# VH-VL binders against Metalloproteinase inhibitor 4 (TIMP4), part 23

Target 1, 195 residues: Metalloproteinase inhibitor 4 (TIMP4), of Bos taurus (Bovine) (o97563)
Amino acid sequence: CSCAPAHPQQHVCHSALAIRAKISSEKVVPASTDPADPQKMIRYEIKQIKMFKGFEKVNDIQYIYTPFDSSLCGVKLEANSQKRYLLTGQILSDGKVFVHLCNYIEPWENLSFLQRESLNHHYHLNCGCQITTCYAVPCTISAPNECLWTDWLLERKLYGYQAQHYVCMKHVDGSCSWYQGRLPLRKEFVDIIQP
Short names: E, the ipSAE of ESMFold2; O, the ipSAE of OpenDDE; V2, 0.75 times the mean of E and O plus 0.25 times the DockQ between their complexes.

## First folded at step 11 (VH-VL; framework fv_tixagevimab)

Design q3 (from p1 with heavy chain V52I; at its last look DockQ between E and O 0.47; V2 from the best seeds 0.00; counts 0 for: pae E 2.2 > 2)
Fold by OpenDDE, look of step 11:
Structure q3 (fold): chain C 195 residues (1-195), chain A 123 residues (1-123), chain B 109 residues (1-109)
Amino acid sequence: as target 1 above (195 residues)
Amino acid sequence: QMQLVQSGPEVKKPGTSVKVSCKASGFTFTRSAVQWVRQARGQRLEWIGWIIVGSGNTNYAQKFQERVTITRDMSTSTAYMELSSLRSEDTAVYYCAADILTGSHYSYGFDVWGQGTMVTVSS
Amino acid sequence: EIVLTQSPGTLSLSPGERATLSCRASQSVRSYYLAWYQQKPGQAPRLLIYGASSRATGIPDRFSGSGSGTDFTLTISRLEPEDFAVYYCQQYDSSPPYTFGQGTKVEIK
């Protein structure tokens, strides 16, 4: 399993749903009704606490599905626990909610204040912005509606300082820029953060 | 095939410096991070430091901050670790390892290791 | 600094047996940044598990990783002769140093 690094805002924007939930139980189930298909899935029974995205597509989510095998990006969640998760994922053609390791799945306690706030008020309103991951310097925007994400470049973290404390917001003129947070300590990277 | 090839063994006197090279091939070097780890005979792995190739940002363990310098040359896809003021206790096998981004996908681990470079410090 | 403590120090088992190795962190580590390595004598370490529970490329199914927070486990369901080696966990969460555990030696009984 390999995943492309992405800002949490991108994950939310590119996902069909985003919810806060507890995991009640887990069960191994066949991936399909075809007896010739040896693939398995883990079905998690969840208790949905709040939905941030996906209102128009699904109402009450009872089950989520993930590959059984980690090699297929199966995600391990702690069942029968009071632990709360932010879950993002997709809705399959058969209506099943599907999550995998490459989705933005995080214990709720690990989310920053801004991230929690952004799930309600910012991310879904700014999906018109493109967030581009910087992998090397120099890193420059190619369009005004683009924000440069530097956590990977500066920290080699999926969710570093910028992911935790910044939102890429769209202006009236269609341009985008980072808001809500402190500038990087290194002066030479300031131009990368702000377009 | 993704691989890291390190320079040959070194024999050094106390107080001198050693510079070990680590040449990458088979993957996009500019999108990797390279860590250096050493291991004395019969001992545990010891983290020295690392470099994010794309930015050149480095970080070192406190123990080595005054003596180690990690660099990279993107044109030759080579990372370097230089350790100065060598002591007998610096005698160890030194490894480089890369945290690789394959294409647009990351595997969240240091999955490519060099073969190791033996550095012997003796008077 | 996050300290990783592995247990047991030595695990003596026979081929075919189940091996369970523990790695405990002094503080919480996000699963994304917890890895397990195997090292055989005279060889460089080899990545076994990344993201706490994902097998690296080419790693047999008998190897599995689990855990979260401060407690992580590497399991070898059925030991093969080639599995007798030293195993290390590493974290590279938070700020450096990206420390290793002290290792667990799995030896043949």
Scores: ipSAE 0.762, ipTM 0.878, lowest interface PAE 0.6, mean pLDDT 92
Fold by ESMFold2, look of step 11:
Structure q3 (fold): chain C 195 residues (1-195), chain A 123 residues (1-123), chain B 109 residues (1-109)
Amino acid sequence: as target 1 above (195 residues)
Amino acid sequence: QMQLVQSGPEVKKPGTSVKVSCKASGFTFTRSAVQWVRQARGQRLEWIGWIIVGSGNTNYAQKFQERVTITRDMSTSTAYMELSSLRSEDTAVYYCAADILTGSHYSYGFDVWGQGTMVTVSS
Amino acid sequence: EIVLTQSPGTLSLSPGERATLSCRASQSVRSYYLAWYQQKPGQAPRLLIYGASSRATGIPDRFSGSGSGTDFTLTISRLEPEDFAVYYCQQYDSSPPYTFGQGTKVEIK
């Protein structure tokens, strides 16, 4: 299984749903109702804690599905655990929620504060922006709605400092730029700045 | 076929330098990071440093910072590691390896390894 | 620096048996940045598992990885003759130095 690299914001924009959930149990099930089809899936029973995207398609999710075979991009999750996950995925034509290894799936504790805030308020509202991976210097925008993803060039990581602490936001003029999020208001030029 | 081909074995005197080459083929060199590791006989793998090919940025393990230089030549798709002030303790097999990020593939490990270059420091 | 400790040092098994190899980190490592390698005598290491649980291209289904935090496991469900080798775990979650475990040798009983 090979995955195209994508920024967390791109994952949310390209997925049908994004939720926070715990995994209650797992069960191996047939992939289809066709008795001649030997393919299997893993059905994970979940406890949905919050939905960030997907409201018009489903409200509460009991089960998610992934291929049994890891060569078909099946994903392994800890069942019967208090571990919370961010899950992104698709909704199949039969209504099943489908996830695989190439989706953005993270233990909730690994997300930064800005990522958690952006799941609530920013990622899904800024899908009109383009996020472009930089592989080499020079790397420059080719359109005003582009943000340049530089974690590989600076850190040799897919999810480095930029992915964890910035969101690509669309402005009223249609351009996009990186935004570090809302910080508590502070006094300027008073108690914080000392020589 | 993704491949890294290293230069041949070296026998060196203490106090001299060695420069090992690592030529890439079968993948986009400019989108890779090249790692250097070494392994003395019967010992674990020891990380030396990396170069991000597309930017030229390097990072070295503290142990090697004063003695190692990692470079690349994008026109020949070749990375180099030079270790100076050689000591007998530097006798090891030196490997290059690459992390690869493409539009359709990524990993968080060393996807491709060179065959290794034996460097012997004696006398 | 994160130290990786592998156990056992040597695992003597017969073909067809299940092998379970452990890697313990001195501090927490995010699973994205934990990898497993196989090394046979006279050869360079080969990437088996990245992201703690994802198989690298061309790696058979009998290899699987699991774990998080400080405890990681490589499992070979049914040993084949070509699987007798030394196995190393590696982390690069923190800034350098990136570190390898000391290895587990899987040998024929």
Scores: ipSAE 0.462, ipTM 0.715, lowest interface PAE 2.2, mean pLDDT 85
ESMFold2 (binder alone), look of step 11: mean pLDDT 89; pTM 0.902

Design q4 (from p1 with light chain S31D S54N; at its last look DockQ between E and O 0.52; V2 from the best seeds 0.64)
Fold by ESMFold2, look of step 11:
Structure q4 (fold): chain C 195 residues (1-195), chain A 123 residues (1-123), chain B 109 residues (1-109)
Amino acid sequence: as target 1 above (195 residues)
Amino acid sequence: QMQLVQSGPEVKKPGTSVKVSCKASGFTFTRSAVQWVRQARGQRLEWIGWIVVGSGNTNYAQKFQERVTITRDMSTSTAYMELSSLRSEDTAVYYCAADILTGSHYSYGFDVWGQGTMVTVSS
Amino acid sequence: EIVLTQSPGTLSLSPGERATLSCRASQSVRDYYLAWYQQKPGQAPRLLIYGASNRATGIPDRFSGSGSGTDFTLTISRLEPEDFAVYYCQQYDSSPPYTFGQGTKVEIK
């Protein structure tokens, strides 16, 4: 399984739903009612604690589905546990909620305060911003609504300090920049990224 | 096919330095990070440090901080590790290993390894 | 520094048997950053499992990983002759240094 890198904000923007939930149980089920279809899925029974996105398509989610095999991007979640997860995913044409390894899936306790608050409003309200993954220096803005995502270059991490503590926020003039509330931007981001 | 090819064996005297090369092929070197580890005979693997190829940023284990330099040349797709002030305790096989930035935390493992370079330090 | 302790030190088994290898961390690590490697004498380590539970490319489905927090497990559901080797866990949970366990040798009984 190969996943394109995406910032947590991009995951929320691109996903059909984002929820906080616990996993009650798991069961291996057929992927469809067609007996000629050999594919299997894992059905997780969940207890939805809060929905941040997806209200227009589904109200209260009881089950989520993922491929049985990790080679098909199936995800393993801890069932029968008090562990809470942030889950992002898609809603299939038959109404099933589908998640996989390339979605943003995180134990709730690992989210920063900014991330928890941004799930309610900031991520969704700023989907007009473009977040660009930087793979090498130099890495420069090519559009005014672009924020440069640098966690890999600075920390060798997919989700480093920038992903956990900043939102790419759209301004009145249509430009975007990283916002962390009242704190100044770190100079390391500016000095390394910009020519 | 994805591959890392290291330079050949080295025999060194104490107090000198060694520079091991690690040439990448079959994957996007600029999107990768390279770690260096070593293993003395019969011992566990010991992490030395990493470099993020795209930025050149490095991180070293404290034990090696004063003696190691990890570099790369993006034009030749080659990473280097130089260890100075060699001692007999530095006798080991030195490995490079690579990972590529992906969208899953679970792909942080280093799945491409060099064949190893024996470095022998003797008086 | 996070210390990884593997158990048992040596596991003597026959082909066809199930092997269970343990890795305990001195402090909590995120499962995203836990890997298992196989190493045979004179060879480089081979990645088996990344992110605690995901098989690397080309790894047979008899290998599986599980665990979280401080306790992680590698399971080989039925040993093949080629599986007799030393197995290492590694953590790379964002804060260097990255560390390896001392290894578990799986050998023929």
Scores: ipSAE 0.650, ipTM 0.823, lowest interface PAE 1.3, mean pLDDT 87
Fold by OpenDDE, look of step 11:
Structure q4 (fold): chain C 195 residues (1-195), chain A 123 residues (1-123), chain B 109 residues (1-109)
Amino acid sequence: as target 1 above (195 residues)
Amino acid sequence: QMQLVQSGPEVKKPGTSVKVSCKASGFTFTRSAVQWVRQARGQRLEWIGWIVVGSGNTNYAQKFQERVTITRDMSTSTAYMELSSLRSEDTAVYYCAADILTGSHYSYGFDVWGQGTMVTVSS
Amino acid sequence: EIVLTQSPGTLSLSPGERATLSCRASQSVRDYYLAWYQQKPGQAPRLLIYGASNRATGIPDRFSGSGSGTDFTLTISRLEPEDFAVYYCQQYDSSPPYTFGQGTKVEIK
């Protein structure tokens, strides 16, 4: 499985839903009703705690589906525990909620204060901004509504300093810039991080 | 096919330097990171350091901070590890490994390893 | 610095048996950044598991990874002759160094 690194804000904006939930149980189920299809899915029964996105599309999510095989980006969640997750995913044509490894899935306890706050108040309001992942230097914006994300370039972390402490916010004039958080202490970050 | 091809074995005297190369092919080198690891005979893997290819940023284990230099040449898709002030204890197989970003996607691990380079330090 | 401690040091088993290998971290490691490697004599390490629980490309389904926080496990459901090797875990969550465990040798009984 391979995924495109993305800022949590992008994950939320590009997902059909975002919820906080516990995982009650898991069950292996057929991927389709076709008996000739050997593919399997894991169906997780969840207890939804809060919905941050997707209320207009789905309510009272009871089950989420993921590929059985990790090679197909199946995600392993800890069932029958008190562990809470932030789950992002898509809604399939048949109404099933689908999640995979490339979705933003994080134990709730791992989220920063700003990330938690942003799920409620910031991410969904700023989906008009483009967050561009930097892979090499120099990394420059191509439009005013673009923010440069440098965690992957500088830290090789899916969710580094910018992911944890910054939101890309849209201004009245249509431009976007990083908001909130402190400047990185490392000098290498200063040259390419937008104020 | 994604691969890393390292330079050949080296025999060095104490106090000298060795520079091992690691040439990448089959993936986008500029979007990868390369770590260097060594292993003495019958011993565990030991992390030396790494380089983020796109930025050139490096970090080294404290043990090697004063003696190791990791570099990359993006034009030739080659990473280098130079170790100076060689000692007999530096005798080991040195490996390079890369975390691979294929196209716009990352595999979330060091998927590709070089074949290893034996470095022998003896008087 | 995060220290990874693997156990047991040596695991003696027969083909067909289940192998369970442990990797304990001195502090919490996000599962995204926990990997398992297999190394056979005279060969470079090979990535088995990334993100604590995801099999790398070409890795048989008898290999599985699990765990979170400080406790991670590699399981080989039914050992094949080619599975007798040394296994290492590595973390790259915190700032460098990206330490390895000391390894677990799975040997034939």
Scores: ipSAE 0.714, ipTM 0.866, lowest interface PAE 0.6, mean pLDDT 91
ESMFold2 (binder alone), look of step 11: mean pLDDT 88; pTM 0.897

Design q5 (from p1 with light chain S53E; at its last look DockQ between E and O 0.76; V2 from the best seeds 0.00; counts 0 for: pae E 3.5 > 2)
Fold by ESMFold2, look of step 11:
Structure q5 (fold): chain C 195 residues (1-195), chain A 123 residues (1-123), chain B 109 residues (1-109)
Amino acid sequence: as target 1 above (195 residues)
Amino acid sequence: QMQLVQSGPEVKKPGTSVKVSCKASGFTFTRSAVQWVRQARGQRLEWIGWIVVGSGNTNYAQKFQERVTITRDMSTSTAYMELSSLRSEDTAVYYCAADILTGSHYSYGFDVWGQGTMVTVSS
Amino acid sequence: EIVLTQSPGTLSLSPGERATLSCRASQSVRSYYLAWYQQKPGQAPRLLIYGAESRATGIPDRFSGSGSGTDFTLTISRLEPEDFAVYYCQQYDSSPPYTFGQGTKVEIK
């Protein structure tokens, strides 16, 4: 399994739901009611702590599903634990909540303060903005609602300083730019990072 | 076919420098990062540093920071590692490896490796 | 710096047996940035597993990875003669340096 790069904001915008939850238990179940279908899922029983997105389709989620096989993008989560997760995923036509390796899934403790706050207010409200990965300098926007994502260029990882501390925020004139929280920009970012 | 081809073996005297090349083909070099790793005979892999090709940003293990320079030439799709003030302890095989970030695919790993360059430091 | 400790140092098994290799980190590592490599004598390392659990292109399904936090495992479900090699884990989550474990040698008994 491989995943396209995406900023945490893009993950939230592209997902049907985003929740904070603990994993109570896990069970291997058939993927369908068809007895001839050999595919399996892992069903995780969860305790939902908070929902950030998805109110229009579901309310409280008891179960989430993922492929059993990690080569089919199944996700392994620590069950029967105090570990809290941010989970993003989709809601299938039969109402099942589906998650996979390419969703944004993090231990809650790994999220920055700004990310935790952005889940409440900023990410889903700014889905009209585009976030474009900058692979090489020079890198330019092609539309006014575009923010350039430079964590790879600066840190050789996708979830770096911009992922942790920036939201691509829409202004009243329809343009978008990076909103940074409390933390100041570091000097080494100034020449590359665009507002 | 994604490939990294390294320069040939080097025999060097102590106190001199060596520059190993790592030429990429079969993938978009400018959208990759290259790490350098060495392995002395019978020893484990030792990480030296990386370069993000698209920006030129580098990072080095502290052990090597005063002696290593990693560069690239985007026009020739080639990364370089130069190690100065060579000692006998620097005798090892030096590898380059690439991770590719191409928009529609990201594997979170270094999946393309060079064949290795033997560097021998002897008087 | 995150230290990776692999165990056992050497694993002597017959073809067809299951091999279980351990990698323990001195600090938590996000699974995105934990990889396993195979190295045969005289050859460069080959990526087997990235993201702790995902097989690289062309890697047979007898290789699987698992784990999170500080404890990671590589499993070879049915050992083939071509699987004798040294196996390394690498983390690249922390600020530099990226680190490798010391290796586990899997040899045919």
Scores: ipSAE 0.322, ipTM 0.704, lowest interface PAE 3.5, mean pLDDT 85
Fold by OpenDDE, look of step 11:
Structure q5 (fold): chain C 195 residues (1-195), chain A 123 residues (1-123), chain B 109 residues (1-109)
Amino acid sequence: as target 1 above (195 residues)
Amino acid sequence: QMQLVQSGPEVKKPGTSVKVSCKASGFTFTRSAVQWVRQARGQRLEWIGWIVVGSGNTNYAQKFQERVTITRDMSTSTAYMELSSLRSEDTAVYYCAADILTGSHYSYGFDVWGQGTMVTVSS
Amino acid sequence: EIVLTQSPGTLSLSPGERATLSCRASQSVRSYYLAWYQQKPGQAPRLLIYGAESRATGIPDRFSGSGSGTDFTLTISRLEPEDFAVYYCQQYDSSPPYTFGQGTKVEIK
């Protein structure tokens, strides 16, 4: 399983749904009704706490599905626990909610204050912005509606400082820039992070 | 084939410096990170430091902070580890390893390792 | 720094048996940044598992990783002769150093 690094805002924008939920139970199920198909899925029964995205597509989600094998990007969630997760994923053609390792899935306690706030008020409103991952310097925008994400470049983390403390906000003129919840702690970040 | 090829064995005297090279091929070097790890005979792996190739940012273990310098040359796809003020305790096999980004996807691990470079420090 | 403690130090088993190796972190580690390596004598380490539970390319399915938080496990369902080696876990979640465990030696009984 390989995943493209992406800012949490991108994950939310590119997902069909985003919810906070607990995992009640798990069950291994066939991937299809075809008996010749040896593929398996894990079906998690969940208790939905809050929905941040997907209101128009699905109401209460009872089950989510993920590949059984980690090689197919299957996700292991802790069932029968009080642990809360932020879950993002897609809705399959048959109506099933599908999640995998490349989705933005985090224990709720791991989310920063701004991330929690942004799930409600920022991410879904700013999907018109393009967040571009920097892999090397120099890294420059190609359009005004673009924000440069440098966590991978500077920290080699999926969710570094910018992911935790910045939102790419769209302005009236169509341009985008980072909104910060906190000031950068490292001098190295100041020279690269967009104001 | 993705690989890292390290420079040959070194024999050094105490107080001198050694610079080990690690040449990458078969993957996009500029999108990788390279860590250096050493292992004395019969001992555990010891993390030295790493460099993010695209930015040149480095971090070192506190133990080596004053003696180690990790660099990279993107034009030759080569990473370097220089250790100064060598001591007998620095005798070990030194490995480089790359955190590989293939295309647009990351596998979240150090997939490729060099063959190791034996550094012997003796008076 | 995060300290990784592996157990047991040595695991003596026969081919065909199940091996269970533990890696405990002194503080929580996000699964994205927990890896397992195999090292045979005279060889460089080889990546087995990344993201705590994902097998690296070319790694047989008898190897599996699991765990979260502070407790991680590497399982070899049925030991093959070539599986007798030293296994290390590494974390690279928090700020450096990206520490290794002290290793578990899987040896032939």
Scores: ipSAE 0.750, ipTM 0.877, lowest interface PAE 0.6, mean pLDDT 92
ESMFold2 (binder alone), look of step 11: mean pLDDT 89; pTM 0.909

Design q6 (from p1 with heavy chain N59R; at its last look DockQ between E and O 0.54; V2 from the best seeds 0.65)
Fold by OpenDDE, look of step 11:
Structure q6 (fold): chain C 195 residues (1-195), chain A 123 residues (1-123), chain B 109 residues (1-109)
Amino acid sequence: as target 1 above (195 residues)
Amino acid sequence: QMQLVQSGPEVKKPGTSVKVSCKASGFTFTRSAVQWVRQARGQRLEWIGWIVVGSGNTRYAQKFQERVTITRDMSTSTAYMELSSLRSEDTAVYYCAADILTGSHYSYGFDVWGQGTMVTVSS
Amino acid sequence: EIVLTQSPGTLSLSPGERATLSCRASQSVRSYYLAWYQQKPGQAPRLLIYGASSRATGIPDRFSGSGSGTDFTLTISRLEPEDFAVYYCQQYDSSPPYTFGQGTKVEIK
């Protein structure tokens, strides 16, 4: 399993749904009704706490599905726990909610204040912005509606300082720029982070 | 084939410096991070530091901050680790390892390792 | 710094048996940044598991990783002769050093 590094805003924008939920139980189920298909899935029964995205597509989600095998990007979640997760994922053609390791899935407690707030008020409103991952310097925008994400470049973290404390917001003129919840603490970030 | 090839063994006197090279091939070096790890005979792996190749940003373990310098040359796809003020305790096998981004996808691990470089510090 | 403590120090088993190795962190580690390595004598470490539970390329399915927070486990469902080696866990979540555990030696009983 390999995943492209992406800002949480991108994950939310590119997902069909985003919810906060607890995991009640898990069950191994066949991937299909075809007896010749040896593939398995894990079906998690969840308790949905809040939905941030996907209102128009699905109401209460009872089950989510993930590949059984980690090689297929299967996700291991803690069942029968009070642990709350932010879950992002897709809705399959048969209506099943599907999640995997490349989705933005985090324990709720790991989310920053801005991230929590952004799930409600910022991410879904600014999906018109392009967030580009920087992999090397120099890294420059190609269009005004683009924000440069530097966590991978600077920290080699999936969710570093910029992911935790910045939102890429679209302006009236169509351009985009980072909205910060906090100022950068390190000098090396100041020269790269867009104002 | 993805690989890291390190420079040959070194014999050094106390107080001198050693610079070990690590040449990458078979993957996009500019999108990788390279960590340096050492291992004394019969001992555990010890993290020294790493460099994010694309930015050149480095981090070092506090133990080595005053003596180690990690660099990279993107034109030759080579990472370097220089350790100064060598002591007998620095005698170990030094490894480089790469955290590789293949295409647009990352596998979240250091899956390519050099063969190791033996550094012997003795009077 | 985060300290990783592996247990047991030595695990003596026979081929075909199940091996369970523990890696405990002194503080919470995000699963993305927890890896397991195998090292045989005279060789460089080899990545087995990344992201706490994902097998690296070419790693047999008898190897599996699990856990979260402070407790992580490497499991070898059925030991093969070539699996007798030293195993290390590594975290690279927080600030350096990106520490390794002290290792668990899996040896033939």
Scores: ipSAE 0.765, ipTM 0.881, lowest interface PAE 0.6, mean pLDDT 92
Fold by ESMFold2, look of step 11:
Structure q6 (fold): chain C 195 residues (1-195), chain A 123 residues (1-123), chain B 109 residues (1-109)
Amino acid sequence: as target 1 above (195 residues)
Amino acid sequence: QMQLVQSGPEVKKPGTSVKVSCKASGFTFTRSAVQWVRQARGQRLEWIGWIVVGSGNTRYAQKFQERVTITRDMSTSTAYMELSSLRSEDTAVYYCAADILTGSHYSYGFDVWGQGTMVTVSS
Amino acid sequence: EIVLTQSPGTLSLSPGERATLSCRASQSVRSYYLAWYQQKPGQAPRLLIYGASSRATGIPDRFSGSGSGTDFTLTISRLEPEDFAVYYCQQYDSSPPYTFGQGTKVEIK
């Protein structure tokens, strides 16, 4: 399994839904009704605590599905525990809620304060902004609505300081920049790395 | 066919320096990060530092910070580790290892290792 | 820095037996950044498990990893002759320094 890197905001913007939930149980089920199809999925029964995105498609989610095999990007979640998760995913044509390893899935306790606030107020309202991954310097914006994602270049992490503490925020003039919630923006956190 | 090939063994006198090379092939070097680790005989692996190839940014373990320099040359796809003011306790096998951002899981690992370079420091 | 403590230091077993190796961290480590390596004499370490539980390319099904927070395990369900080696855990969550455990040697009884 391979995944393109994406900032948490991009994950929320690209996903059909984002919820906070506990996992009640798990069951291995067939992937289709075709008895010749050997594919299996894991069906997780969940208790939805809150929905942040997806209201127009579903109201309450009882089950989520993931491939059984991790080589097909299946994800393992702890069932029958008090552990709460942020889950992002898609809704398949048959109505099943589908999650995989390339979605943004985190124990709720690992989310920063800004991430929790942004799930409610910022991420899905700023999908008009473009977040561009920087792999090497020079890395420069090509459009006014672009934020440069530099966690890899600065920290050798997929989810570093920008992922945990910043939102790419759209301004009234249509431009975008990194914003740290109610705190004043500090110049060193909005600067880009260039040689 | 991802590969890291390191330079050959070195025998050095105390107080001198050594520069170990680590040449990459079969993957996008500019999107990688390279860590350096060492292992004295019978001892655990010890982390020295890393470089993010695309930016040239480095971080070092505190015990090495005043003596180590990690660099790269993107035109030759080669990373380097230079350790100065050598002491007998620096005698070890030195390894480079790489990981790549693009085409990875949300869990990243160092899956490409060099063959190791023996550095012997003796009077 | 995060100290990783592996146990046992040595595990003496026969081929066909199950091996369970422990790695305990002094602070919580996000599972994304916990790896297991195998090392044989005269060789570089080989990545077995990344993300605490995902097998690296070409690693047999008998190797599995589990755990989260401060407690992680590597399990070899049925030892083969080639599995007698030293095993290390590494964390690369808090950077720097990245740290390794001291190793667990799996040897023939």
Scores: ipSAE 0.620, ipTM 0.808, lowest interface PAE 1.2, mean pLDDT 86
ESMFold2 (binder alone), look of step 11: mean pLDDT 89; pTM 0.907

